# VHH binders against Uncharacterized exonuclease domain-containing protein At3g15140: the designs that were tried, part 1

Every score and structure here is a prediction.

Target 1, 337 residues: Uncharacterized exonuclease domain-containing protein At3g15140, of Arabidopsis thaliana (Mouse-ear cress) (q8w566)
Amino acid sequence: MASAFSAFRVSLSRISPFRDTRFSYPATLALAHTKRIMCNSSHSVSPSPSPSDFSSSSSSSSSSPSTFSLMETSENARWRPMCLYYTHGKCTKMDDPAHLEIFNHDCSKELRVAAADLERKKSQEFNFFLVIDLEGKVEILEFPILIVDAKTMEVVDLFHRFVRPTKMSEQAINKYIEGKYGELGVDRVWHDTAIPFKQVVEEFEVWLAEHDLWDKDTDWGLNDAAFVTCGNWDIKTKIPEQCVVSNINLPPYFMEWINLKDVYLNFYGREARGMVSMMRQCGIKLMGSHHLGIDDTKNITRVVQRMLSEGAVLKLTARRSKSNMRNVEFLFKNRIK
Positions, changes and structure headers below are counted from each chain's first letter, unless a header gives other numbers; Kabat numbers aren't used for antibody chains.
ipSAE, averaged over its two directions, is called F for ESMFold2-Fast, E for ESMFold2 and O for OpenDDE. V2 adds 0.75 times the mean of E and O to 0.25 times the DockQ between the complexes of E and O.
[cut] marks letters that were taken out.
The coordinates of atoms that the task and the answers printed are left out; those that the model quotes come from them. Centres of patches stay.

## First folded at step 4 (VHH; framework vhh_8pnl_2)

Design h01 (from c03 with G98D)
Fold by ESMFold2-Fast, scan of step 4:
Formats: sequence, C-alpha cells, structure tokens
Structure h01 (fold): chain B 337 residues (1-337), chain A 120 residues (1-120)
Amino acid sequence: as target 1 above (337 residues)
Amino acid sequence: QGQLVESGGGLVQPGGSLRLSCADAGFTFSDYAMAWYRQAPGKERELVARIYSGGSTNYADFVKGRFTISRDNAKSTLYLQMNSLKPEDTAMYYCATDYEDWKGYTSDYWGQGTRVTVSA
C-alpha cells in the first residue's frame, strides 16, 4: 500500500544525503592541474573504434532490460568504469561531458532489478547486505563495499577506498601497484587517492553511521545488516591481520559474516570455488575490469541478486567468539574455506 | 557439464615448435582472463602466460621471447604458440580461467591438460 506519505517517510527515515553528495566528501582536493586521470580499463567500454571491441560490446547489449531476467536487466548494458576519484571526493571533472560519458558516477546503474526478479524473492533475516571483496597481496590495497537493500535487491550506496600499505617496502608497493593496477589503467588514481588503513576504517565508520548501519556509541555489530564475502579469509583472517599491522583494535562489526560460497553450496547443492565459478554456473557474464576490487564487488553483488531472485535466504555462516576473538565458529556444517 | 579442453601437445625435438589450443565450454570467454599453467612431474603447477580480456599479456620469465599467448574471442579459443622449445619445457599444460584476488591467482575451470614432451 504505497502512498506519497509512506514513500516520503521511508526516504526521510534515512539521514543519508543524495548519493552524489555522499561521494563528494571531503572537499575536493585540487590534484596537480595537469595530472591525467585514467580509470577506463574495461574492454567492452573502450572508446577505441576497434572492430573487435565493437563485436564484444554489441554481444553484451542485445535486448531491452524489461524483457529479460535479472541477469540481463540493466538500464545501460554497457559497463562503464566507476570514477575512482569520485569515490574519494577528488573528481575534478564532474562538469566535463566527455569524462561523464566514459566514467560512471552512479553506483547502481549496472545493478538494476526488474519487477519480475522480485516474484520468487523470500523474506530475509537482514534489511541490508554489505558485499565486500578485499584486494591486496601482503597488505590490503583496496577496500570496496556495496550496500544491497534486502527488500528491493537494489544497490543503495558504495564505499570504496584504495589503501596505502605501511608494512610493504616502497619497491614492493610500486612493483605490485604498477604491475596490477597499471595493467588496469588505475595505477595513477591509486597513487593519488590511497590512504592508510586506519583512515579507511575511520571514513568507513562515518559512512556506516550516515546509513544508520552502525553507531560507535553502541559499540555493537551492524544494525539489521550483514557482511557478504566470497570466502572466509577476508574477514576471518585478513582484516584482523591488517588491524595488527595498522595498530588498531578489530572493529566490533567484523564479528560475523555471510560467506556467499557456503550459502551457494547449500542453496544450489553445487560447489563453487570463487566468484568466477559462481558467475559461470549462474550464467552471469563477467563485467568491468576483473582484478579491480570495486568491479569484483559489483560482480559478487550480481551473484547475490541472482540468488535472492531465485529464493535464497542469506544467513550468517561464521561468528567470532566474544571471549576469544581468534576463535571463529562456522554455523554451516558443509562449508568452503 | 562443459569444461576447458586443451589440445596440441606432443613429442617435439629441442628447438622445435608447438601450438596449444584451449576450447571453451560455453561461457562468455571474452569477459574472462585466461591463462596457461604447466606442471612437470614432482613439481608444483606454475603460471606460464596470462592474457586479460583487454588483450594485455603477462609471461613467466622462463618463457619470455619464446612463447606467445593469444585469444580469439569469436571462437572462444585460447592459444599458446611455443617456439624454441627446451627439455625443461616438458610438462602437462593446463588451460584455466584466471581470477586474481588479494590471495593471489585463483584459477577456475581447469581443463584435463595436454602433454608436451621435449626430447631428442
């Protein structure tokens, strides 16, 4: 029974401002006036007029979003790379039409949900899912999170930061960043925007509070939300390890999570090794720059949306002991590492 | 269910050439990174070459200048052109869909492999 007042109350129940305002904090740091910004690494969205690029691009957009399932539902079938300067509040090209044609400032555009996809969806134990897929090698180098509304399956917002290591040598950092992110065309944005993990956590906690998902004064877990990971390692092992390196206490909201691989195995009765195998088994095409954490988090979100549309209920799969933070209890008998 | 299927292996003399092929079992090949790995008897499986969806390539130091990885997205086929073959190149060669997370390279869709033997 949706009415103007009901819809307005739902909107006003959240203190969070417009999405573009959330992504534009702090005040724009004037990067070197002549410094080039390069974030376009996706083959399917390349502006190059190559016939092979057009062939792969055309195979991606063949039909109206309204005539197909969630897999094919997209307001814009072309994957545009997210402006990673925008996610840090450092985009200097917000008024540049050429920039806006190439780079996406809308976190939900590729993750649209059709009404038909809600027909088999079941009630969930949480109102929101925070899909996370950390990137790095020795230390975390990228911290991407997407909020999925459990009722609508729509993406509400994203949090994305590149993370500057403190343990890795300058040589190791430069080799890894220029090798991995250089190949993706985002090494410059990484060097320009990467901040220490402690600051990432501080900014993340402000963002969580803006969404009413966590309050530092309560010092408890997430408010009616759960993290969704692809594998236990990221929250079970890597975040605590990074907290030790960064000399910070483990945040209380990392006490429990949903390993999508365990839910997947129990729902479909078939094991998936990781994101790529889940996507293939579900018939979901990989989109964006694989190995870029924000694009991987978007692809994992598409698996989450597919599973929800097919009637999956996402339940906690792991929980830390409050008496001993090193002890993790696995809640599913048939679990994947 | 479908899987990656490797072919083109064989017995060849030192200095010879082979072209390996890997046929995909019906996912969107063009969207995935693809790689060739090899495993010699008693050794761990090691990366030989990787090609990303955009066409950029990465090679192990021991094959640089001798091997060329390529892909044909229209045919959903991955290739490895192997020139100036050495006895130490003797191994079972595997095709994989490659995905790198911060835990290192995670290979899905391992094929059954194709055997390459380099001997006089």
Scores: ipSAE 0.011, ipTM 0.289, lowest interface PAE 9.6, mean pLDDT 74

Design h02 (from c03 with G98V)
Fold by ESMFold2-Fast, scan of step 4:
Structure h02 (fold): chain B 337 residues (1-337), chain A 120 residues (1-120)
Amino acid sequence: as target 1 above (337 residues)
Amino acid sequence: QGQLVESGGGLVQPGGSLRLSCADAGFTFSDYAMAWYRQAPGKERELVARIYSGGSTNYADFVKGRFTISRDNAKSTLYLQMNSLKPEDTAMYYCATVYEDWKGYTSDYWGQGTRVTVSA
C-alpha cells in the first residue's frame, strides 16, 4: 500500500532579516568574530628568554629529554600541536610561557619551503590552492582549509572551524568527540567553539572575500583558485549532503575541484589509497595526529608542496553538472575509481 | 580490514521482494556506519541506503518507502529489505563500511556483491 499524499503543500516563509533588523552587534565583536588568521605572520619580535613560569613542573621532570637524548636530531625537533583556540581568535594565553611551550601559534612553521624547491616548479593554472580535509562520521565535525600560493608554494592563511551537527544523536557526537579529540585534550575546545554548518559557510565566505578569492556579488566559482581534496568524497558527496541537512543551497565554489589522488596517479604513475599512502611513497614523515582535520590538512599540503616542487601541474579533475547537481563529470581518463 | 560477504540476491518478478544480508567478520562492526551501494551495467556505483552506528538511516530518493536498511550488531550483520521491486532495481549490490575518517575509505568494498535481477 502506498501512503496517501497531502492535497495541499505549504512551506514556511524564510525569516532572514534584511534592512530593518536590529540583529547587528558592536564592531569590536564583529571584528573578533571574523578575525583573519595569518599563517606566514609578518610579526617580527617575541622576547627571547626561556619560560620562567614553567619552573617547578619542568624541574620536576628532572631530566631534560631533548637535552639528554643523543638520538634526537634538530631535524626531528619536538612537534607541538596547533592551539585550536588561536585558530578561532580566542586564545587567552598568549602571555603564558607554559601554554606557548606546549602549543604552536604559527601555522606556517611545519610548511616552510626552501628556495631550492622552486627550481623545478612549473607554472600552474591557478594562483592559489585551497587544501581541504573534512572530518566527521555522519555529519561534518571539522572544516579545515589552508591556502597555498601556487608561485611560492608558501601557506598564506588558514580557515579552521569545528562544526556542530544538527542531525547526529548526542550519543554519536559524544562518542566521536571523546574518542577522537578527548585523548588530545581538544574535546573542550570543540564544545566551546563548534557552530552550525550554515554559520561556518557564512564565516568562510567572509574569509574568502578578505583574500579576494570569492565575492557573493559575482556569484561565480573561486577567483583564480581551486580546492584540492584527497579523494572525491569531501566535495562530491559530503558537502552536498551537509547542505541538504543544513537547509542551504550548494555554494557555487563547490562545483569543481582537484582530487589530489588522480593528479598523483597521473604524475607518479602509481596509486595511493589516501594521505598516509602518499606520504609513505614520497618519504614524507607524518606530523601531528592523524584524524585531527587540521593536522591532516597540513600533511596533505606537504604532499601538494612536494608534487609542485617536482614539476606537477594541478588540474581540475572533477566538475559537477549544472543540469543535475548529483551528476559529476570526471575530467581525467586515468583515475582512481 | 574485515571481510564483507553479501548474499540474498536472485531473480524476482516486478513487485516482488528480496532481503539482502552482509556478514562482517570485523570486531568493531557496531562502531561504524554501514551502507548498501548498487551498480547496474554501464552505470556508476550509487548509494542505496546508509545506517549509522546509532541506528539513524538515510535513503536514496529512488528507494524511499520501498527499501529498509537495518543492522544486528550482535551478529555483525547488515540487512536490506527490498519491497515493490522494479526492473530499474536490477544491479549488483555491495555493502561497505563507513569509517571515522569517512572520505578516504568509504569507497572500499571487500565483498564480491550479490546480483539482483528484476524481470518478467
Scores: ipSAE 0.000, ipTM 0.109, lowest interface PAE 20.2, mean pLDDT 73

Design h04 (from c03 with G98D S107F)
Fold by ESMFold2-Fast, scan of step 4:
Structure h04 (fold): chain B 337 residues (1-337), chain A 120 residues (1-120)
Amino acid sequence: as target 1 above (337 residues)
Amino acid sequence: QGQLVESGGGLVQPGGSLRLSCADAGFTFSDYAMAWYRQAPGKERELVARIYSGGSTNYADFVKGRFTISRDNAKSTLYLQMNSLKPEDTAMYYCATDYEDWKGYTFDYWGQGTRVTVSA
């Protein structure tokens, strides 16, 4: 019954360490490690009145992103890899010109919106979209999220963490990271910055609160925002599995989401098998490295921006049953599982 | 984009063989991992075999040594050679593309499937 489930949740929430967000929120200088990264949004200063920049075209159009991802440097291309120490609040080279020449420290640089792109945009049911594309093998290894403002279509902020498995052997972790992230040239930053999933969720919740998107004390879903995924797997299956592994309760904001593939099918009348298919059909060139989660999340965001600019309305496509958390209700008949 | 069309299913006796084919029209077949899935009556859909763009293969334990997955990139066709068939192999077989190899189960289905029945 529901009463047994409710009693369990109440008991668990009472036992949870420190429900007081002031304890973990970086309200003081003292040892708050969580560093906020703001893109086209202001914590205490609003940028006046400069319009969105024009994005680079020739280099990004002519370059092969897969070929580019094998290079140590972006000297021969306009596109620059995102500094992943920066996304974790750990970049020590913000004043080093040589470092800034190689790495991008602007999470919205590839995601600029022109005024003309707003002409056919329709009103949305949500004020913000949180685009997510998890990476991993047995456990989640990368947790990237971009906030898109539904009115401007601009990227507001980025949350990005590498995730350190707690149940995999050190040997298995090292072999996988050297194989996948080593080929992408980011294995060292992964080892330097990766933290356990429980800590990622704690830092994510602080970040959500900073944007007024969720409050730890409410037990409700997101405030006027929705997750956008490319496929149901990430939120339907992978996050619940990881929560079990990490011995944490499924957060209440993962109860519903927008599967972009279902919206895409409904809006264009054509099925797309995944991110690469959507990009190809829309004439969008892939940027960065496919299977690096932050780059895939940025590319999915570019598909979102294209669809919004063409008049798509992003509606929820899936919702967990409140009476049985293992059951997911799909809201579109033409859903892709 | 492309459409996946499965064929080659049928009725066979235990110990028999079948070759399934999946034709992918109008897509960049060679760039993606491809997989065979099956669903038996009253059971969940399960991965049977996967082949990556580079030719590496993975098999479910219940088909290792009996089934062989292969691809012909020039013909945009995926194959599943099924040998030593058992009654437990009776199912609808589906062809799928897998764009996110790390997730193992992130996929899109494009075909109606092809029925394999292994008579007791």
Scores: ipSAE 0.005, ipTM 0.165, lowest interface PAE 10.8, mean pLDDT 74

Design h13 (from c03 with D101P)
Fold by ESMFold2-Fast, scan of step 4:
Structure h13 (fold): chain B 337 residues (1-337), chain A 120 residues (1-120)
Amino acid sequence: as target 1 above (337 residues)
Amino acid sequence: QGQLVESGGGLVQPGGSLRLSCADAGFTFSDYAMAWYRQAPGKERELVARIYSGGSTNYADFVKGRFTISRDNAKSTLYLQMNSLKPEDTAMYYCATGYEPWKGYTSDYWGQGTRVTVSA
């Protein structure tokens, strides 16, 4: 109880650690404190599910690798899971060094970008991209969003909530969560932190306003930002369905989005069925647990960063009709079906 | 924080049994939750069983009653006893540290896998 009120107060009054990272400020600081790291990967052959880890000191054996630059400031390049209690303001181990060695409280650490990766980047139509990958087939179970600064390609902030269904029986919820998040070992954190979708939307709107991306005076879309999805399902279908279930009106910022699959097809001239296919084609190894929404959102963000570094311009791919919100217009003729 | 090495895979007939082992080559085994995952060709990697540092266990529905996960902290070894094997159990089997955020456990450390084939 006391920790719930404490978390709520912190969310409403605490200045976000990313709030000081304005458009021009983080670029200067990132360049002052960062070290460039080259990632060498073979073009298209190794499945990430069985990575060979033969080396204590022999990376020199890789023949004719494609290279991608990534910034790293830590001694260890190891991926670390996000503390899912921290994302809800419920972490009790914020000052525990052992906990902080294992879990990230800074979602941007593993998504750093080298200064050289900005050389081929083109100007974007938006200042920020909000990468989203919803989880949940029957009702939304996870609502993860990462903000990417379009100029620096750096991750600015994270919004993450587990979402508790309100129209399913407790038995059905427990069975669903055990089957999905039990497999991933996060069923307990889901049960401890999940809140109803209506509350998630209310907290999300406060978070958007803190970043000047939306407020109640904004009647359409986001302020100089766009959602980036991996497929149309999240915003076209799932959010409207969940709004009906939750008895709330569809928020005005869910009217248009960028389907990364369609941009990917048009930029690279090659189809990708989803995140895993895009990552394999780009030579990016999967990190974390596939189908954990926050980990999938981080992996999609890595694809976004790769595409931006190679000169892609992310354009809106879909838009709802203002007169009939059930009607979606697709803005690219060449699109994934 | 170390390297995991799986062994014990092989070819067995339906209804047969295998015992998989996973040896820890250097991290503090007793402090970590441990898990077995599997992946068949063309399919995603799925959790088979998990054992926490305190000894409690969790199993996927498709192996309940057939598989038993256990650990020997003195030997830094994880086991999976597989009974009543079916053709659909054919996969590469991997061991990993379990994901348990409230205790600081992670799935960052994976083994290279051991192959299990169930065929007549």
Scores: ipSAE 0.000, ipTM 0.109, lowest interface PAE 20.5, mean pLDDT 73

Design h27 (from c03 with S53K G98V)
Fold by ESMFold2-Fast, scan of step 4:
Structure h27 (fold): chain B 337 residues (1-337), chain A 120 residues (1-120)
Amino acid sequence: as target 1 above (337 residues)
Amino acid sequence: QGQLVESGGGLVQPGGSLRLSCADAGFTFSDYAMAWYRQAPGKERELVARIYKGGSTNYADFVKGRFTISRDNAKSTLYLQMNSLKPEDTAMYYCATVYEDWKGYTSDYWGQGTRVTVSA
């Protein structure tokens, strides 16, 4: 303890929040302002390969030129885990070079789009897509969302929270978290940051409003945006079930969604059971840790970007009845008629 | 035609042994939990054994003490050592990636299968 800067601060004011523990946080209202995570690298421009580069790749008769070749090269070899304190808006080491060598603070780094990838993109029915892939056991344990700009295909921002169960015993929670997230090396950050689902929804709604994506005073759904899921369960079943457990009403923005599996089947004419099957069929290599919700959400986003670059239009696949929330109308099926 | 390729199946007499292998040619094998499933004639696919990223294992009661699941992350290969084989073990054996969530255990990266026949 000896920095001239801390001595200067103490001399002018001894009422510093930092005199509480390192983990003392601002008031709840102030915390809302620090929870926005912006992806600056989404504005980067990637060079396109020359036509001669595509012709040389024809040595492999089954290989198509990859519009994402620049993202699936040396950058994948230099993969760094996402800082999960940063995703919660709570990282205190953003200016520490040693920390930045180990952890990624750019949510869009593995998701950058080459200018050439926009050549075959079609206009979309929505301005933004919110890619979501919930994780959990009995209750939701992780709530990750990425915003994709439908015009640029770039990632704009993310919302990520670990979720603390209210139904499970402390012993059951600890056993599961030590097992699943312990194997992933993130059990400590889960225990440090996890908050109840009701608070996650409250913080999510503040984040949506900051992006002009939702406001209950203007509309009952998302503004020019749609959720994208890998399978119907997350929004169809799990969120309503969690809302009952947490004693909150189902939010109005969870009334409709895009199941990527149904769009995938109808666009490619080929069934995929989930994320790994879609990635394998598209020739996309897995990034990060399978079973970590934020990494799975980033991988699903890479499938979305590939489909958009090939001319797919992401349309709603499901919507709830306003008169009976148990009734879900499906516009697509996991099979072609 | 898949990233996972099973091998090592064959015809064996009751009480015999086989070692099944599943090779991953493409993706980060060490990042997956893995499983062996089997499907006997006229039956649905059933879980035989799981191995998690950290090396912990789980077995179906009907193979516990006879089968051993293991992985070699350096070789991107999953193994199933099958001992004391019974006619009831006759099935097509599949390897798969495993994803556990509130939907249960799901597998969405299936191989082509390798046939095991146990008969006199």
Scores: ipSAE 0.000, ipTM 0.305, lowest interface PAE 13.6, mean pLDDT 74

Design h35 (from c03 with N58Y G98V)
Fold by ESMFold2-Fast, scan of step 4:
Structure h35 (fold): chain B 337 residues (1-337), chain A 120 residues (1-120)
Amino acid sequence: as target 1 above (337 residues)
Amino acid sequence: QGQLVESGGGLVQPGGSLRLSCADAGFTFSDYAMAWYRQAPGKERELVARIYSGGSTYYADFVKGRFTISRDNAKSTLYLQMNSLKPEDTAMYYCATVYEDWKGYTSDYWGQGTRVTVSA
């Protein structure tokens, strides 16, 4: 569960191990002693950035001030945006009280469920759901995934990477990042943390293995888990296209998925075009920044949690042909086309 | 999911004004974030302004203070009020639905565009 890898630093905020079991006294003592030694011996903390360098607030000099009132009032309301340096394992301020008053390092804070929400939940076909909402039309710019425990409906862990295009011109990248992330105040963190897609996939596979969700030596899909998307585009179209661009083979775990839009249509008998429509229809208020991939993934997860709490069963909606990976079979007769 | 039709483009002298309109025949307009993009000959398409379903807006630095984006959900119409026009504003202007949370769509652009030419 604990590792030196950046992906496992996010897992340290997980709820499941601490809620589900009581540590045995020997194990608790060993873990406490190890963590104390590592924290006290850590002198590899990067020096604080200068005031004129990086570590800026979200306000850019040429952009309108952030219009997201939840972000503007986060200190007063106890809502805080997720630290995107932390999700990449690159936060240098993990123990800074001033930083923690502004940014959240708990991947599950907005996604907690009440005991009452479990009363009508039905048994699921999978133990875990991996909610994914990619960003980027030309090339992927953001790769956010949340693991939801199908029994508790709670978030287990988070994988989040900004993705650096390798085939877009420098001018196109700068314009796209400015237009997409500039108003959100996250263009700088994107430039500081974004890595090529091939490396994102490599880090993602390490993270999957740590959760026993997939093993590199298997030729098949996820273990007791399924991807949940808001629309077919992410896994049907964008990931295969990006794999071609990045000169990597399509990973075997992207052969099938659950399109939440199709499950939603069949469960409620009502069409919703996307996340905003689903949230509006369910009476769920938007949290965080619309079009920031991690915040959209969290909001989609809140729709998943609402549907599960009302008795929805999430079933596979699409499956890719093994003989022709461009050919996708849709498993629901009633679907958004 | 509807077809977008842009109008209001034309030839105008520097310092002039134009109002672009984008009409949608579909009844889902109020659920979408909407944007105006432009593309000058030989250049990449660039974001001009965005308006979210709740009414909050974003403007590219090169139009901030000169252009105003607005929407009328009852009429399923998006507007771009363009003031103090410059020759560098000359481009084909496109109305688009913002698709970041509608991954089933294959295109970011539904309109055919409206031409704006700013010349003396």
Scores: ipSAE 0.000, ipTM 0.134, lowest interface PAE 16.5, mean pLDDT 73

Design h41 (from c03 with D31Y)
Fold by ESMFold2-Fast, scan of step 4:
Structure h41 (fold): chain B 337 residues (1-337), chain A 120 residues (1-120)
Amino acid sequence: as target 1 above (337 residues)
Amino acid sequence: QGQLVESGGGLVQPGGSLRLSCADAGFTFSYYAMAWYRQAPGKERELVARIYSGGSTNYADFVKGRFTISRDNAKSTLYLQMNSLKPEDTAMYYCATGYEDWKGYTSDYWGQGTRVTVSA
């Protein structure tokens, strides 16, 4: 008898009806804020569909169909393009032909998965991967995360916040943000939407709970999910440093992660020092801007999708000691140093 | 290194329950993903459940809703709560650690096993 190991399915410990989040980043924030203003944040709606007359709501309204509005809506329709237009409802370069050609405001095809891409895919140890690539020098400036479904390789949702430093002067902030984002036309979006790191973490935890990926009452890590980083810096060093600056405790879900560089080295037998090297070696075209965190996170996700499609299994590469937060154990003997 | 010691196996009737324990004398238990495997007579060893250091769990389809894996890092102990036992669950049960994840989840560190027999 053959083993049923290949049929072993990873599942969440609890059944969740809320795997889909709001379709717009600004709308998600607005609705979360509205719920907090009401009597409590646990306010629930009961949208139980009754056998209603659909003909009373239906009409032949669309005579000139958009190819996209008539297409089947999949989980791909929930993810947002690389252009910040769809994540923040603002695009400072919308009228720029070069910007529109690069970002097209319909960048969904870059993260879509073809049926052929699933033919060589192997079963994974996690149901979801949270791809993260932080931006910042002194303090975190951008907090981008994409959820990848390990079975379909599709992006389920994203969490993205610009982060406002609390220890930098306004003059230093303005100079740094203009220097980093001004050329991309994102500096205005940053100034309009950036919030302090403590609030980013609070909103992130609400988002994780909405996806059944974490429960604050368990004091454990992620449920059937793992962070995927491009290098150890983000979770090993930067998040703990930012927690100290922001005067918050390190969240328990940042105790272990997958450094994609180490998995890449062991799977392909070839060293890649970063995202650009991995993409070049895999023949994947760089999309968007290398210096914009959300674009980098989406490009790293494309590397993840390529590796999964070629049969890679993403395994934990590092874990942090609860007794000594500075002590990190690396699980791979063959690793990028 | 330390040794994994399984206990809690026994003879039960269909529909019964057992709780298996796996004690590790090791000093790094909290860093390992831990798993329960089983091997029935004449069959290959198969994964029953896995629990990661962060607490996330995976279950084989044939035990979902009936078995619960848990760990106590302070006691360096892994548990498997088995409910609604069936004759098909009869096997030797092994706990294992995934210390060298980069070599795959084939564990080089195994216990001696504890026998579970489900018979009327």
Scores: ipSAE 0.000, ipTM 0.099, lowest interface PAE 21.9, mean pLDDT 69

Design h43 (from c03 with D31W G98V)
Fold by ESMFold2-Fast, scan of step 4:
Structure h43 (fold): chain B 337 residues (1-337), chain A 120 residues (1-120)
Amino acid sequence: as target 1 above (337 residues)
Amino acid sequence: QGQLVESGGGLVQPGGSLRLSCADAGFTFSWYAMAWYRQAPGKERELVARIYSGGSTNYADFVKGRFTISRDNAKSTLYLQMNSLKPEDTAMYYCATVYEDWKGYTSDYWGQGTRVTVSA
C-alpha cells in the first residue's frame, strides 16, 4: 500500500499541484510568500534614488590619490552590505536601528522591477529561475541561490550558506578564509556560520521542498524551474567534484541548467566571457563586493532581469546524461566553449 | 548617525608620536575590514592603512615602517599608532569600514575626523 502511494507520489511530483497553483496566482501572492521566509522588502518600499541621481552625484566626485585601489562614488557610498548572519537565520539584531543602518536585510532592494520592464517580456518555459554562483577554489566556500519569478521578474526568496571544507586542516581553512573573505570583512561571519557541504545540501533540499520546487522522493529535476549559471563550471564541474569530496551522490536536480553566457550570445549576438563583461555590455553598474558569492548572484540576477525585460527566452543549454554522468550534451548550436 | 568617532589627534613636533582611536558603538565592528584615511589641506583624501577582519594589514608606501594599524574587536575600537611624524603627515584623519567592488575599494561611513598637525 505504501509502495502504491509512493508510485503515485512520484508521478504526482512530475506535475506538482503547487506549480499549477503558482502559475494561476497573481504576482502579489509570490511576493507575500517571499516576505514570510527570507526576503521581505518587495512590498511598499520607499522609492530608491534613480541611476540618473547617482550619475549626477557621481559626476561631481573625484577619486582620492592612493597606492591602493580607492574608488568612492555617490552610488557606492550609499550601498549597504547584506547582513550575512540574517541570511543564515542567525541575526540577533533584527530590531536594532543602528544595525539596520549598517546592514541590509532586504535581498531584493537592488533587484526591483518597474512595471515598464514587463512590457517586452515574453512567456518563459519555466515558472522560476534559480540563479546560482558558487565560490571556492579548492572546496566550495559559499552556496548562494536566488529564486526569480518568471512572470514578475521579482526575487521570490534567497538560500545562502557559507560552506566549511572537510578535507583541510583548521589552520589551512583559517588562512584560506582570511585571504578570500578577510578583505571583504566577512571572515568572522564565515567562521560563525559555515557548515559542511552535506548539511548545506540537506538544508537546500528542505528549502526547495518548502517552495514546491523539488521532492526528495523523485529522481527527476526541479518542478517548473531551472538553474541559471554564469558559465558551465558550477554545475558541470564544481558540484560533482564537491559531491565526491563530501561522499554524497550528485542530486538529480543538478542534471540540467541554463548557462546565461550561451543565452546571452544567442540573444544579443555578442560574446561575453563573464558577469562583469555582460554587465558592462548591458550598461549595468556592478553593486556590492565582487567575489562575494551573494553579491555576484545578485548581479547575475540583474543581467537575467535585463534580458527578460528585452524579450529573451531562457532555455536549457546543457543536460547531463543519466547513463554516463561524465557526458554533458549542449543544447545550443552556438555556444561559448 | 555618527557610529564611528575618531580621537587622539593633536599638535606634535617632527619626530613625535600620536595614537589615534576610532570607536564604534556597534557589535558588528568585527565583521568589517577597517581603514584609516587622511586629507591634507588642499589635497584629496587618501588611504593610509587598512586592516582586514582576519588581522592582515596593508599600508601606503609613505607611512610604511612608521605607522601601525591595529584593532580590538572586544572594545569595537580601531587604532593607528603614528611614529616618526613628518610635516607631510599633517592632515585630518578619518576611519571607515571598507568594501570591495569592481572599481576597487569603497568606504562606508566617514566620521568627523581627528586633526593631526606636525609643525617645525
Scores: ipSAE 0.000, ipTM 0.156, lowest interface PAE 16.2, mean pLDDT 74

